# Miniprotein binders against b1l550, part 182

Target 1, 279 residues: b1l550
Amino acid sequence: MRLPEELLERARDIHSEAPSHRIKLDRVGSFGLKVPVEFKGFLLLAEADVWVSLPEGRRGVDLSRQVEAIYELSNPPKDPFSLCREAAISLLEKLNYADSSGVSIRFDAPLQDGESLKYYGVEISSIASDEIINKIRVEILGMTACPCTAELIRAYKSSEIAATHTQRSLGILEVSTKAEHPDPDKLASIIERAMSSPLRTYTKRPDEGGLVIRSLSNARLAEDVVREMIHLFLEEFGHLPEDTHILAAVRSMESVHMHDIYAERSFSLDEIRKEISSH
Short names: E, the ipSAE of ESMFold2; O, the ipSAE of OpenDDE; V2, 0.75 times the mean of E and O plus 0.25 times the DockQ between their complexes.

## First folded at step 14 (miniprotein)

Design qb5 (at its last fold request DockQ between E and O 0.96; V2 from the best seeds 0.83)
Fold by ESMFold2, look of step 17:
Structure qb5 (fold): chain B 279 residues (1-279), chain A 94 residues (1-94)
Amino acid sequence: as target 1 above (279 residues)
Amino acid sequence: GEIRVTVEIEKDGRRIRFMYVITSPEKLEKYLEEIERIIKLFGATRIRITVEASSEEEAERLADEFRELAERLGYDEIEVTREGNRFTVEAERE
């Protein structure tokens, strides 16, 4: 059922009025939208948020225009990174009273795992104002093996038994840059390569044994996983603008403890290069 | 080689600057198409595209491609300036 168009002529335009309290708002938007995207040939249902700034002299945001900005671009489904950047621009054009706009898109990314698939978490955003800032966060699980316990056992048993505690660890890379979003698969690969071993969707006994042996051969502290992530990141993404900001972190569910270990480092490319070159 | 593209679009006094650092040739066509879509979405009346190519030959080729992009978008006044590996395309429409 559609209401008569004539009502628009009689009704107040509430959102264009001045508010009772003239206070700017940083983010006013529509959150939790479901948006179809295409990633590596997969059709995924992502979750998106869209917003704009609201000046102190405007009572409300034209929310239908916000939703229009992203949904117009999402049919047919396309690359979520292009969608994110393009929608942020479209928001500023459609809502010309705003100083800034933002879009975030979240999905589980597929990754080949032998004859099967595994998944890792991706969240991207684009913030547009007089420039565009693009951010990506990638989270993927791996395995770590304690080198301290491994060395102790080697010393006592004449190196006859390769043993130490192993555990799942969550690796995190978060990148904020003026350039286009980094490739999430490369970020996930950096995290996995920094771990003692990758995790598998499914294994048979011989493969499971090999996974454990690999982890023992690559024993690493959570702290050293973070350092390795940074090293590998610089090799792959050293070309990004110097003011690109990175967060590298690991949360390790230490199997012999009642609690987790957490390690992190945030830095800009300029900052970390100066730090490394000073040694 | 590495190609750096900086795009500035303008409409009604609002200016937005964004960039790409292209390290793989297969991505170049994708980002050219995205730049064209963004210019259309914004409705830009003035654009400035600065490119730092990896070679002088590549800069000559890309300068032609960006000139054609501006022509395809219907810009009336198009100026291309090139020095070595770097060029700028400036275009305006009413």
Scores: ipSAE 0.801, ipTM 0.930, lowest interface PAE 1.0, mean pLDDT 90
Fold by OpenDDE base, look of step 17:
Structure qb5 (fold): chain B 279 residues (1-279), chain A 94 residues (1-94)
Amino acid sequence: as target 1 above (279 residues)
Amino acid sequence: GEIRVTVEIEKDGRRIRFMYVITSPEKLEKYLEEIERIIKLFGATRIRITVEASSEEEAERLADEFRELAERLGYDEIEVTREGNRFTVEAERE
């Protein structure tokens, strides 16, 4: 049942009223929207969050305008990076009482693996105020082989390739920058290269053996992986603004323990450059 | 070469700044289009675009493109300034 439009004239605009408590809110919005995006030739359904700040003198946010802002820009579907930045700006224009806006888009990104596909998780965000800050988080699984156990086995029984336990490890790179979003495929590649070996969707027998051998020959601690990610990141993305902030992390799902091993480093580009140059 | 584009848009006293660091020609074209869309979406009455490139010639070419953009978008007052390999395009409309 649609209410008569005449009722709108009689109804108070609740959102525009003064609140009982004059307190500014940082984020008010709609979470868990589904929006289509185009990514590397794929049409994907992504999850999206949209929000704006609310001034102390306004009771509520016009949530419908937020939803309209992102969907207007999602037809036709476009790349999620442009969508994120454009939507953040559109939100500020449509909701002029807000001093800040934000958009976050999440999906599984396809990654070619021979004749098959693998994937990584990605979250793309833009926050607009006096400036736009772009944030991207990439998560991809890889494989690590433990160097400690390998050394123990080597000491016990001489072998050209020491056996060791292997496990899945989740690598994480999160980048916040005033520049545009870094290339997520490059970020995923950095994570994979930092691990003992990448994961594959399918392998032929010779390839499987090779993958394991590679892992064993490139045994790395979780700490090693994080350091390698940072190193590779600096090589690929050193051109980003110096105030760019990075989180590099690994969660290793250890095969010999019931718990996971976690390692991380948070840093700015200027900070880490100074650190490395000092050695 | 690396190109840095800084865009400032203004409407009704609200100013927003955003930046691109461009390392490929393909990205450059994409972001030029995006900048145009953003300016339109925001309805900016004033824009300031700063381009910094590895060469003066490249920066100047880009500045010209942004000048043309401003003209296409109906800005009446367009000023281009130069400082080395940095060009700034300022445009205003009523």
Scores: ipSAE 0.823, ipTM 0.937, lowest interface PAE 0.5, mean pLDDT 93
ESMFold2, look of step 14: ipSAE 0.783; ipTM 0.926
ESMFold2 (binder alone), look of step 14: mean pLDDT 84; pTM 0.846
OpenDDE base, look of step 14: ipSAE 0.822; ipTM 0.935
ESMFold2 (binder alone), look of step 17: mean pLDDT 84; pTM 0.846
ESMFold2, fold request of step 20: ipSAE 0.751, 0.755, 0.763; ipTM 0.917, 0.917, 0.920
ESMFold2 (binder alone), fold request of step 20: mean pLDDT 84, 84, 84; pTM 0.844, 0.849, 0.847
OpenDDE base, fold request of step 20: ipSAE 0.810, 0.804, 0.805; ipTM 0.932, 0.929, 0.929

Design qb6 (at its last fold request DockQ between E and O 0.98; V2 from the best seeds 0.86)
Fold by ESMFold2, fold request of step 20:
Structure qb6 (fold): chain B 279 residues (1-279), chain A 94 residues (1-94)
Amino acid sequence: as target 1 above (279 residues)
Amino acid sequence: GEIRITVEIEKDGRRIRFMYVITDPEKLEKYLEEIERIIKMFGATRIRITVEASSEEEAERLADEFRELAERLGYDEIEVTREGNRFTVEAERE
């Protein structure tokens, strides 16, 4: 059923009216949209949120135009990073009463793992106003081997046993910058290289032995992992604008404890360079 | 070699500024295409594109590419200012 278009001449435009209470809103949007994206040759169904600011004098947002903004750009499916940045600008164009817009897109990124695949989490956003701020969060699991227990066992047997407890640890890098979104695979690689060893989807016994030996040779505290992530990040992304903000974190599911261990550092590139150069 | 591109677009008093810091030369074409799509989609009546290239030859090539972009999109008044590795393309249309 389609109603007669002539009704548009008679009906009030409710959205453009002043509200009963003239209070601006920071985010009015459509959340939980499903959008197709193309990432590294894969067609993925991502989850997206879109929003705009709403000035005090406007009663409502034209939510159909919001949804239209991202779906127009997602057909045909394309790179989620381009989609995110372009949609944020499109929202300001389509909803010209808004002072700011935002788009977030979430998906699991496939990553080759030998002759198989594994996945890591990606969430990106673009916030547009008189400029654009792009944010990316990457989460990937790795393995850590405890150096404290390794040293205790070494001291007990004087090199007769090479052993310690190992566990999965979730590494997190979150980057907020005026430049384009950093490559998620590079962020995931930084996290994995900071760990004692990467995780594999499956291994045959000789490969599993090698993985364990690798982890023992790279025993790391959660604190060590965060510091190494920062070091590796600066090598790869030190070129980003100086006001780029980073959060580096590890949540380690310690195999000998009922609870997790967490370590975190947030910083701007300007701040961390001064800190490092002082010593 | 690093290329820095800053784009300002304007329509009806709204001005939006965004940037790219490109260290992988294989991504350059992708971002040039993205910039063109954004300018067209926004319907900008005024644009300003500032580029810091890694060489004078690269700057000359990119300046030509952005001038051609402005011409393709129908801009009538195009000004290119260049000093060594750095250039600015400014364009206006009705």
Scores: ipSAE 0.816, ipTM 0.933, lowest interface PAE 0.9, mean pLDDT 91
Fold by ESMFold2-Fast, scan of step 15:
Formats: structure tokens, sequence, C-alpha cells
Structure qb6 (fold): chain B 279 residues (1-279), chain A 94 residues (1-94)
């Protein structure tokens, strides 16, 4: 049922009214929107959240203006990073009562894997006020091998390649910066290079054997992986503003335990440089 | 080399600053196009774009591109200033 447009002249403007309680809200918006994006030649279905701050004197947000902002910018589909940044600015232009706006977009990113594809998780956001803060989180699975068990087996029965347990480990890099979003493929590459071995979607037996041997020859603690991720990040992204914040983490799904091992470090670029230079 | 671009857009008392730190030269044109789309979409009445590059020649070339952009978008008052390898383009319209 579609009501006559002339009713708009007689209806109260509920959103602009004073609320029952004069309380500011930090985030009011449309969550779980489906939006098409173009990522490195692929047309993907992403999920987006859009929001604005709501001042204490205003009862509600014009939600249709929020949806309009992101959908205008997503047709034709464009890269999710530009979409995220542009939509956050658009929200502030369209909703003049807001002090801040935000957009988050999440999707599974394809990554070339020999003759097939594998996927890693990407979540990005842009938060706009007097400035824009861009955030990206990349999660990708890799393989780790335990150096402690390898050393014990070496002591028991020597081998050129020590036997040890291997497991899937989830690597995480999260970056918050005033600069543009870092390239997620480069972040995924850093995570994989820090691991004992990357994982593959499909391997033939000789290649599978090679990955296992590589992992066993490059045994690493979760703590080792986090430190290597930080080292590689600084080599690739040390040019970002000094107040850029990074989270590096690994969750190892230990094959010999009923529980996982987790290691993380959060830091700003200025903080980590001072720490490294003092040692 | 590294290229740093800082953009400030202003309309009706609202000012937003954002920046790019570009180390991959293949990404430059994409970000220039994004800056143009943002300025047009926002309807900025005042813009201030600061460009820094490792070479003075590159910074000057980019500043000239932003000056041309401001002219194409109809800004009436355009000023380009220089301080070393840092160039600032300021433009205003009603």
Amino acid sequence: as target 1 above (279 residues)
Amino acid sequence: GEIRITVEIEKDGRRIRFMYVITDPEKLEKYLEEIERIIKMFGATRIRITVEASSEEEAERLADEFRELAERLGYDEIEVTREGNRFTVEAERE
C-alpha cells in the first residue's frame, strides 16, 4: 500500500522533534546492507553498515538519507575502499545535524592461489568528523609447526627435518590510520610470510608434500609469528603517519591441545619505533 | 618516491581533512579521481590541497594538476603557494 504524498503536509516530522530524554547517541544507522563492490577485477557481494551520531536534542535519524548515500555511490559497483571513504563524507553532507559518520564494509577477498582461488577476510571502515580515520582488518589462515616438539624429537631421534605437530593458525592485522586504507593483499601477504607455510585451496600431492616440508623446516611459535608480522609490516608500511595504530595477532588452533594459543600486540608507529630503538 | 596529499574541504562551516600517503605510483591517478569526486559530491565552497613529494618537480606538477582541477570545477579564487617541496593549492567559490 502506498499512501498519498499530500499526507506529508499534515504529518508531524517525528525525526526533528525533541526526544523523551536529552541523550546523545554515538551511532544510529542502517546495518547489514547488501552492496555490490568491485575488488581487483571481481564483482563481490559485500555487507555494509552506515551510521551517524545523533545530537541530544533530536529524536531520530533520517535513515533513508543514509541508504541513499551508500547506494548512490555503489552504482556502478566500485572498489570498497573508495566507496567507504566517499560514503562517510557523503553522510555528513546529507545529514547536517551529525557530528560524525561511519561506514564499514566487509567481504571475502579472492587471492590467486596457483590455478585456483582462496579467500581471506576483509573488514574496512571510515569514520568522518573534522578528519577521516580509516581502518582495515585482514584475517587469513596459515600453517604453523611447533619448534618445541621438533627439538624434543630431534633429541630423541635425529633427522634433517624434525617431526613435529602442525596446525592451522589465523593471522590478524588491523590498521587504523589517517592515510588511505592499506592494500589488503599486502597485509595478507605479510601474514602468510610470517607463518611457517601458507594454506592452499587445492594442491596436488607433490605440492602438498612441499608445503608440509616447508612448514616443518620453518617451525614458529605464535609469538614468533606476531613479531615477524610486525617486522614485515614496518618494512612495507613504515611510511604511514606516526599516530597510525596497528594490532598484530595470531590464534593457533593447536592440534595436540583441546584449546587454542593466542598472541597479540597493539601499538602505534611512534611507540614501536621508540621501543625498537631502545633495544 | 613517496607522495603525500592532504585535502581540506569546507562547506557551511563544516570542514573535513583527509590525506593520502602514496608509495605505489600506479595508485596515484585513482586517488586524484577520488579527490575530484569527493570535492564535487561535498559541494565544497573552499578547498585546500597540500602536496609533498620527494622531488620538487613532481610536487609542482601535482600542484598544477590540482590548480587545473579547481579551474574546471569553477572556483573563482585560486592561489598556489610554495614552501620547499611542499605546494598548497587554495580555492574558493560561492
Scores: ipSAE 0.817, ipTM 0.939, lowest interface PAE 0.7, mean pLDDT 87
Fold by OpenDDE base, fold request of step 20:
Structure qb6 (fold): chain B 279 residues (1-279), chain A 94 residues (1-94)
Amino acid sequence: as target 1 above (279 residues)
Amino acid sequence: GEIRITVEIEKDGRRIRFMYVITDPEKLEKYLEEIERIIKMFGATRIRITVEASSEEEAERLADEFRELAERLGYDEIEVTREGNRFTVEAERE
């Protein structure tokens, strides 16, 4: 049932009323929207959150305008990075009472793996106020081989290629910058290269053997992986603003334990450069 | 070379600044188009675009493109200033 438009003229605007308590809200919005995006030739249905701040003197946010803002920009589908930045700005334009806005977009990014596909997780956000801050989080699974067990077995059997336990490990890079979002494929590549080996969707027998041997020959602690991620990140993204903030982390699902091993480092580009130069 | 583009847009006293650091030339056109869309969408009455490049010539070329953009969008009082390899395009409309 559609109500007559005339009724709208008689109805008070609830959103514009003074609230009972004059308190500013940091985020008011719609969470769990589905928006189409184009990424590397794929049309994907991404999950999106949109929000704005609400001043103390306004009871509510016009939520329909928020939803309209992102969907207007989503047709035709575009890359999620541009969508994120543009939508954040659009929110401020459409909701002029807000002093800040934000957009978050989540999706699985496809990666070509021979004749098959693998994937990594992406979460993108843009926060707009007087400036825009862009954030990207990339998560991808890889494989690690334990150097400690390898050394023990080597010592015991005197073998050139020591057996060791291997496990699936989740690598994480999160970057917050005033620049545009860093390339997610490059971030994923950094994570994979920092591990003992990448994962494969499918393997033929010779390929599988080679993958495992490579992993064994490149055994790394979770700590090693994080340090390598940071090193590789600096090589690829050292050009970003100095105040860019990075989280590098690994969660190793240790195959010999019921628990996971976790390692992380949070830093700014300025901070980490000073640290490395001091050594 | 590395190109840095800083964009400031203003409307009704609201100012928003955003930045690009471009190392891949293939992405430059995409970002230029994005900037144009943002300016149009926001309805900016004032824009300030700063370009910094590895060479003065490259920065100047980009500044010229932004000047042309401002002209196409109907901005008046377009001013281009230079500081080394940094060019700034400022434009205003009524």
Scores: ipSAE 0.817, ipTM 0.935, lowest interface PAE 0.6, mean pLDDT 93
ESMFold2, look of step 14: ipSAE 0.807; ipTM 0.932
ESMFold2 (binder alone), look of step 14: mean pLDDT 84; pTM 0.839
OpenDDE base, look of step 14: ipSAE 0.810; ipTM 0.931
ESMFold2, look of step 17: ipSAE 0.811; ipTM 0.928
ESMFold2 (binder alone), look of step 17: mean pLDDT 85; pTM 0.845
OpenDDE base, look of step 17: ipSAE 0.811; ipTM 0.932
ESMFold2, fold request of step 20: ipSAE 0.802, 0.795; ipTM 0.929, 0.928
ESMFold2 (binder alone), fold request of step 20: mean pLDDT 84, 84, 84; pTM 0.837, 0.838, 0.838
OpenDDE base, fold request of step 20: ipSAE 0.809, 0.810; ipTM 0.933, 0.933

Design qb7 (at its last look DockQ between E and O 0.96; V2 from the best seeds 0.78)
Fold by ESMFold2, look of step 14:
Structure qb7 (fold): chain B 279 residues (1-279), chain A 94 residues (1-94)
Amino acid sequence: as target 1 above (279 residues)
Amino acid sequence: GEIRVTVEIEKDGRRIRFMYVITSPEKLEKWLEEIERIIKMFGATRIRITVEASSEEEAERLADEFRELAERLGYDEIEVTREGNRFTVEAERE
């Protein structure tokens, strides 16, 4: 049922009124929107959040205009990174009373894994005001092998046994920058290369054996995985603005422990360069 | 070499600044298309595009490209200034 449009001239414009309590709001938005995106030839169903700031003198946000900003740009489906950046700017254009806007988009990214696909987590955001800040978080699982136990077993009565415990570890890279979003596949690759071995969707026994042997030859502490992530990140993305902020982290589900091990480092590019150059 | 592009758009007193750091020249066309879409969508009456190229020859070539972009978007007051590897395109319309 559609109501007569001429009622708009008679009704109060509730949104433009002053509220009873004149308090500004930082984020007023629509969360959990389903949007189609196109990524590397795949059509994916992503989840998006959109919001704007609301000044103390304005009672409400035109919520239909917020949703319009992202849905208009998502038809036909397009690259989620362009969608994110463009929607953030569109929100400020459509809702001119807002000081800032934000868009976040979450999806599972496909990655070729031999003859099959595997997936890793991606969340991006763009926050627009007088400048735009773009953020990307990538999470991917890999395998780590403990070097401490490996060394003890090697030393046991001059044993020729090569063994240690291995476990799944979740690697995390999060980047906040004024430049465009970094390529998620490159971030995922950095995380996997920092670990002892990749995880596969499936393996046959000879390939599984090879992965285990590889992990033993690349045994690493969670701390050293984080350090390697940082090293590899600087090689690939050292060109980003100096105030770019990074978080590198690993959560290791240690197979012989009742608890997980966690390591992280956050830094800006200019901060880490000063630290490295001092040694 | 890398190319740094900073875009400033303005409409009705609202000003937004965003940037790109381009290390793959084949992606330049993609970024130009996005910049053009943003300027058109925002309805900017004033734009300022600053580019730091990797060489003076590249800056000269890109200055022509960005002037053409401003003309394609319908700006008639276009000013291009270049100093070495850096140039700025400023454009305005009503």
Scores: ipSAE 0.747, ipTM 0.915, lowest interface PAE 1.1, mean pLDDT 90
Fold by OpenDDE base, look of step 14:
Structure qb7 (fold): chain B 279 residues (1-279), chain A 94 residues (1-94)
Amino acid sequence: as target 1 above (279 residues)
Amino acid sequence: GEIRVTVEIEKDGRRIRFMYVITSPEKLEKWLEEIERIIKMFGATRIRITVEASSEEEAERLADEFRELAERLGYDEIEVTREGNRFTVEAERE
């Protein structure tokens, strides 16, 4: 049932009224939208959040305009990076009372694994005000082998390749930059290369054995993985602005314990360069 | 070489700045198209595009492309300034 349009003329514009308390809000928006995006030749249905700031003198945000902004730009489907940047700007244009806007898009990104597919999680965001900040978060699972247990077993059995416990580990890279979003596939690759071994969707028995042996030969602490991620990141993305902020983290789902091991480092490119040069 | 493009758009006193770091020519075309879309969508009355490149010649070529973009978009007043390997294209429309 649609109400008569004539009623809109008689109804108060609630959103434009003065609020009972004059307080600015940082983010007001629609969360959990579904929008189509094109990514690496795939058409994906992504989850999206859109928001704007609300000034102290306005009761509410025109939420319909927010939704319109992102969907107008989503037809035809485009890459999520451009969509984020363009939508953030569109929000500010359509909602002129806002001093800031933001868009976040989340999906599982396909990654080729031989004849099959694996995936990583990605969240792409853009925040606009007087400037645009682009943020990307990549999460991908890998495998780690414990060097401590390996050393103990080596000492006990005198084996060149020592058995050790292995576990799934989640690697995380989050990058915030004034430049365009870094390539998520490259970020995922950095994480995988920093671990003892990657995970595979499909393995034949000889391949599986080889994967395990590789992991054992590259036993790494969670701390090692994070440091390696940072190292590899600097090699690949050292061209980004110096004020670019990075979070590198690993959550190791330890197989011998009921709890996880977590390690992280947050830094700017400027900060980490100074740290390395001092050494 | 590395190319840095900084775009500033302005409408009704609102100014937004955003930046690209371009490492390949293929990406440049993509960003040019995006910048054009953004300018059109935003309805900017003023634009300032700064290009910094590894060579003066490259920066100048890129500045020329942005000048042409401004012309195509109907900006009437276009000024290009140079500071070393940094070129700035400023354009205004009524």
Scores: ipSAE 0.696, ipTM 0.888, lowest interface PAE 0.7, mean pLDDT 92
ESMFold2 (binder alone), look of step 14: mean pLDDT 82; pTM 0.812

Design qb8 (at its last look DockQ between E and O 0.95; V2 from the best seeds 0.81)
Fold by OpenDDE base, look of step 14:
Structure qb8 (fold): chain B 279 residues (1-279), chain A 94 residues (1-94)
Amino acid sequence: as target 1 above (279 residues)
Amino acid sequence: GEIRVTVEIEKDGRRIRFMYVITSPEKLERYLEEIERIIKMFGATRIRITVEASSEEEAERLADEFRELAERLGYDEIEVTREGNRFTVEAERE
């Protein structure tokens, strides 16, 4: 049932009214939208959040305009990076009372694994104000083997390749930069290479055995993985602005304990370069 | 070589700055198209695009492309300035 349009003329514009309390809000928006994106030849339905700031003198945000902004740019579907950046700017244009805007897009990114697919989680964001900051978060699972247990077993059995417990570990890279979003596939690759071994969707028996042996030969602490991630990141993305901020983290789902092991480092490119050069 | 493109757009006193660090020609073309779309969408009355490249020649070529873009978009006043390997294109429309 559609209300008569005549009623709109009689109704107060609630959003434009003065609020009862003159307080600015940082984020007001629509969360959990579904938006089509094109990524690596796939058409994906991504989850999206859109928001703007609200000045102290305005009661509410025109939410319909926010939704319109992102959907207009999503037809035809485009890459999520350009969509994010363009939508952030569009929000500021359409909602001129806002001094800041933001867009976040989340989906599982396909990654080729032989004849099959594996995936990593990705969240792509852009925040616009007087400048645009682009943020990307990549999460991918790998495998780690414990070097401590390996050393104990080596000492006990005198084996060159010592058995040890293995577990799935979640690697995380989050990058915030004034430049465009870093390549998520490269970020995922860095995480996988930093671990003892990658995970495989499909393994034949010989391949599985090889994967395990590889992991045992590359036994790493969660701390080792994080340091390796940082090292590899610097090699690949050292060209980014020096004020680029990075979070590198690993959550190891320990197989011998009921709890997880977590390690992280937050840093700017400038900070970490100074740290490494001092050594 | 690495190309840095900084774009500043202005409308009704609102200014937004955004940047690209470009390492491949393919990306450059894509971002040029994006920049054009953004300028159009935003309805910028003033734009400032700064290009920094590894060589003066490359920066100049890119600056020329942005000048042409400004012309195509109907900007009336276009100025190009140089500082070493950095070129700045400033354009304004009524």
Scores: ipSAE 0.729, ipTM 0.901, lowest interface PAE 0.6, mean pLDDT 92
Fold by ESMFold2, look of step 14:
Structure qb8 (fold): chain B 279 residues (1-279), chain A 94 residues (1-94)
Amino acid sequence: as target 1 above (279 residues)
Amino acid sequence: GEIRVTVEIEKDGRRIRFMYVITSPEKLERYLEEIERIIKMFGATRIRITVEASSEEEAERLADEFRELAERLGYDEIEVTREGNRFTVEAERE
């Protein structure tokens, strides 16, 4: 059903009116949109949020134009990073009263795991105003083996027992930069390499034994994992702008405890370089 | 070597600046296509693209590529200035 278009001329434009209370809003948008994306040859269903700022003198946002901004660009499906950056700019073009716009896109990224696949979490965003800030958050599970318990067991029974508790740990890298989004696979690789061992979709017994031995020979505190993530990040992404901001974190689901252990460090590239060079 | 690209687009007094730091020449073509799509979609009447290339020969080649990009997009006043590894393309239309 389609109403007569002439009604648009006679109807009050509620959105363009001044509001009763002249208060600016930071984010007004459509959240939980489903958008198709193409990533590494996979067609994925991603979840997206789009928003704009709303000045104090404008009552509402033209929400249909917000949704249009991202859906126009998502058909045919394309790279989620390009979609994110382009949609943020499209929002400012379509909604000229806004001072800023934002787009976020979330999906599970496939990662080769031997002859199989595993997945890790990706959330990207682009916030546009007079400049664009791109952010990516990657989360991937790995395995950690506790060095403290390993040393205690060694001391108790000499070196004959190679034992400690192992657990899944969630590694997190979040990067905010003026440059394009970093490659999520490289971020995931940094996190996995900082752990005692990667987690696998499945293993046969000989491979499982090797994985366990690897983890025991590479025991790491959660604090050590965060430090190693920072070291590896600087090797791979030291070329990014100096004001790039990074959060490196680990949440470890300690197998012998009722609670999680958490470690994190946030820094800018220029800040961490000064810190390292002072030691 | 790395290539740094800064893009400024303008329409109706709104100016947006964004950048790329490209360490893989294979990805350069993809980002050139993205830049072209953004400029066309935004409907920019003025653009300014500043590039710090990895070498003088790369800068000379890229300057030609970005001039051609501005021509494809229909800009009729295009200025290119180059010094060593660095160049700027400025274009206007409408």
Scores: ipSAE 0.785, ipTM 0.922, lowest interface PAE 1.0, mean pLDDT 90
ESMFold2 (binder alone), look of step 14: mean pLDDT 84; pTM 0.849

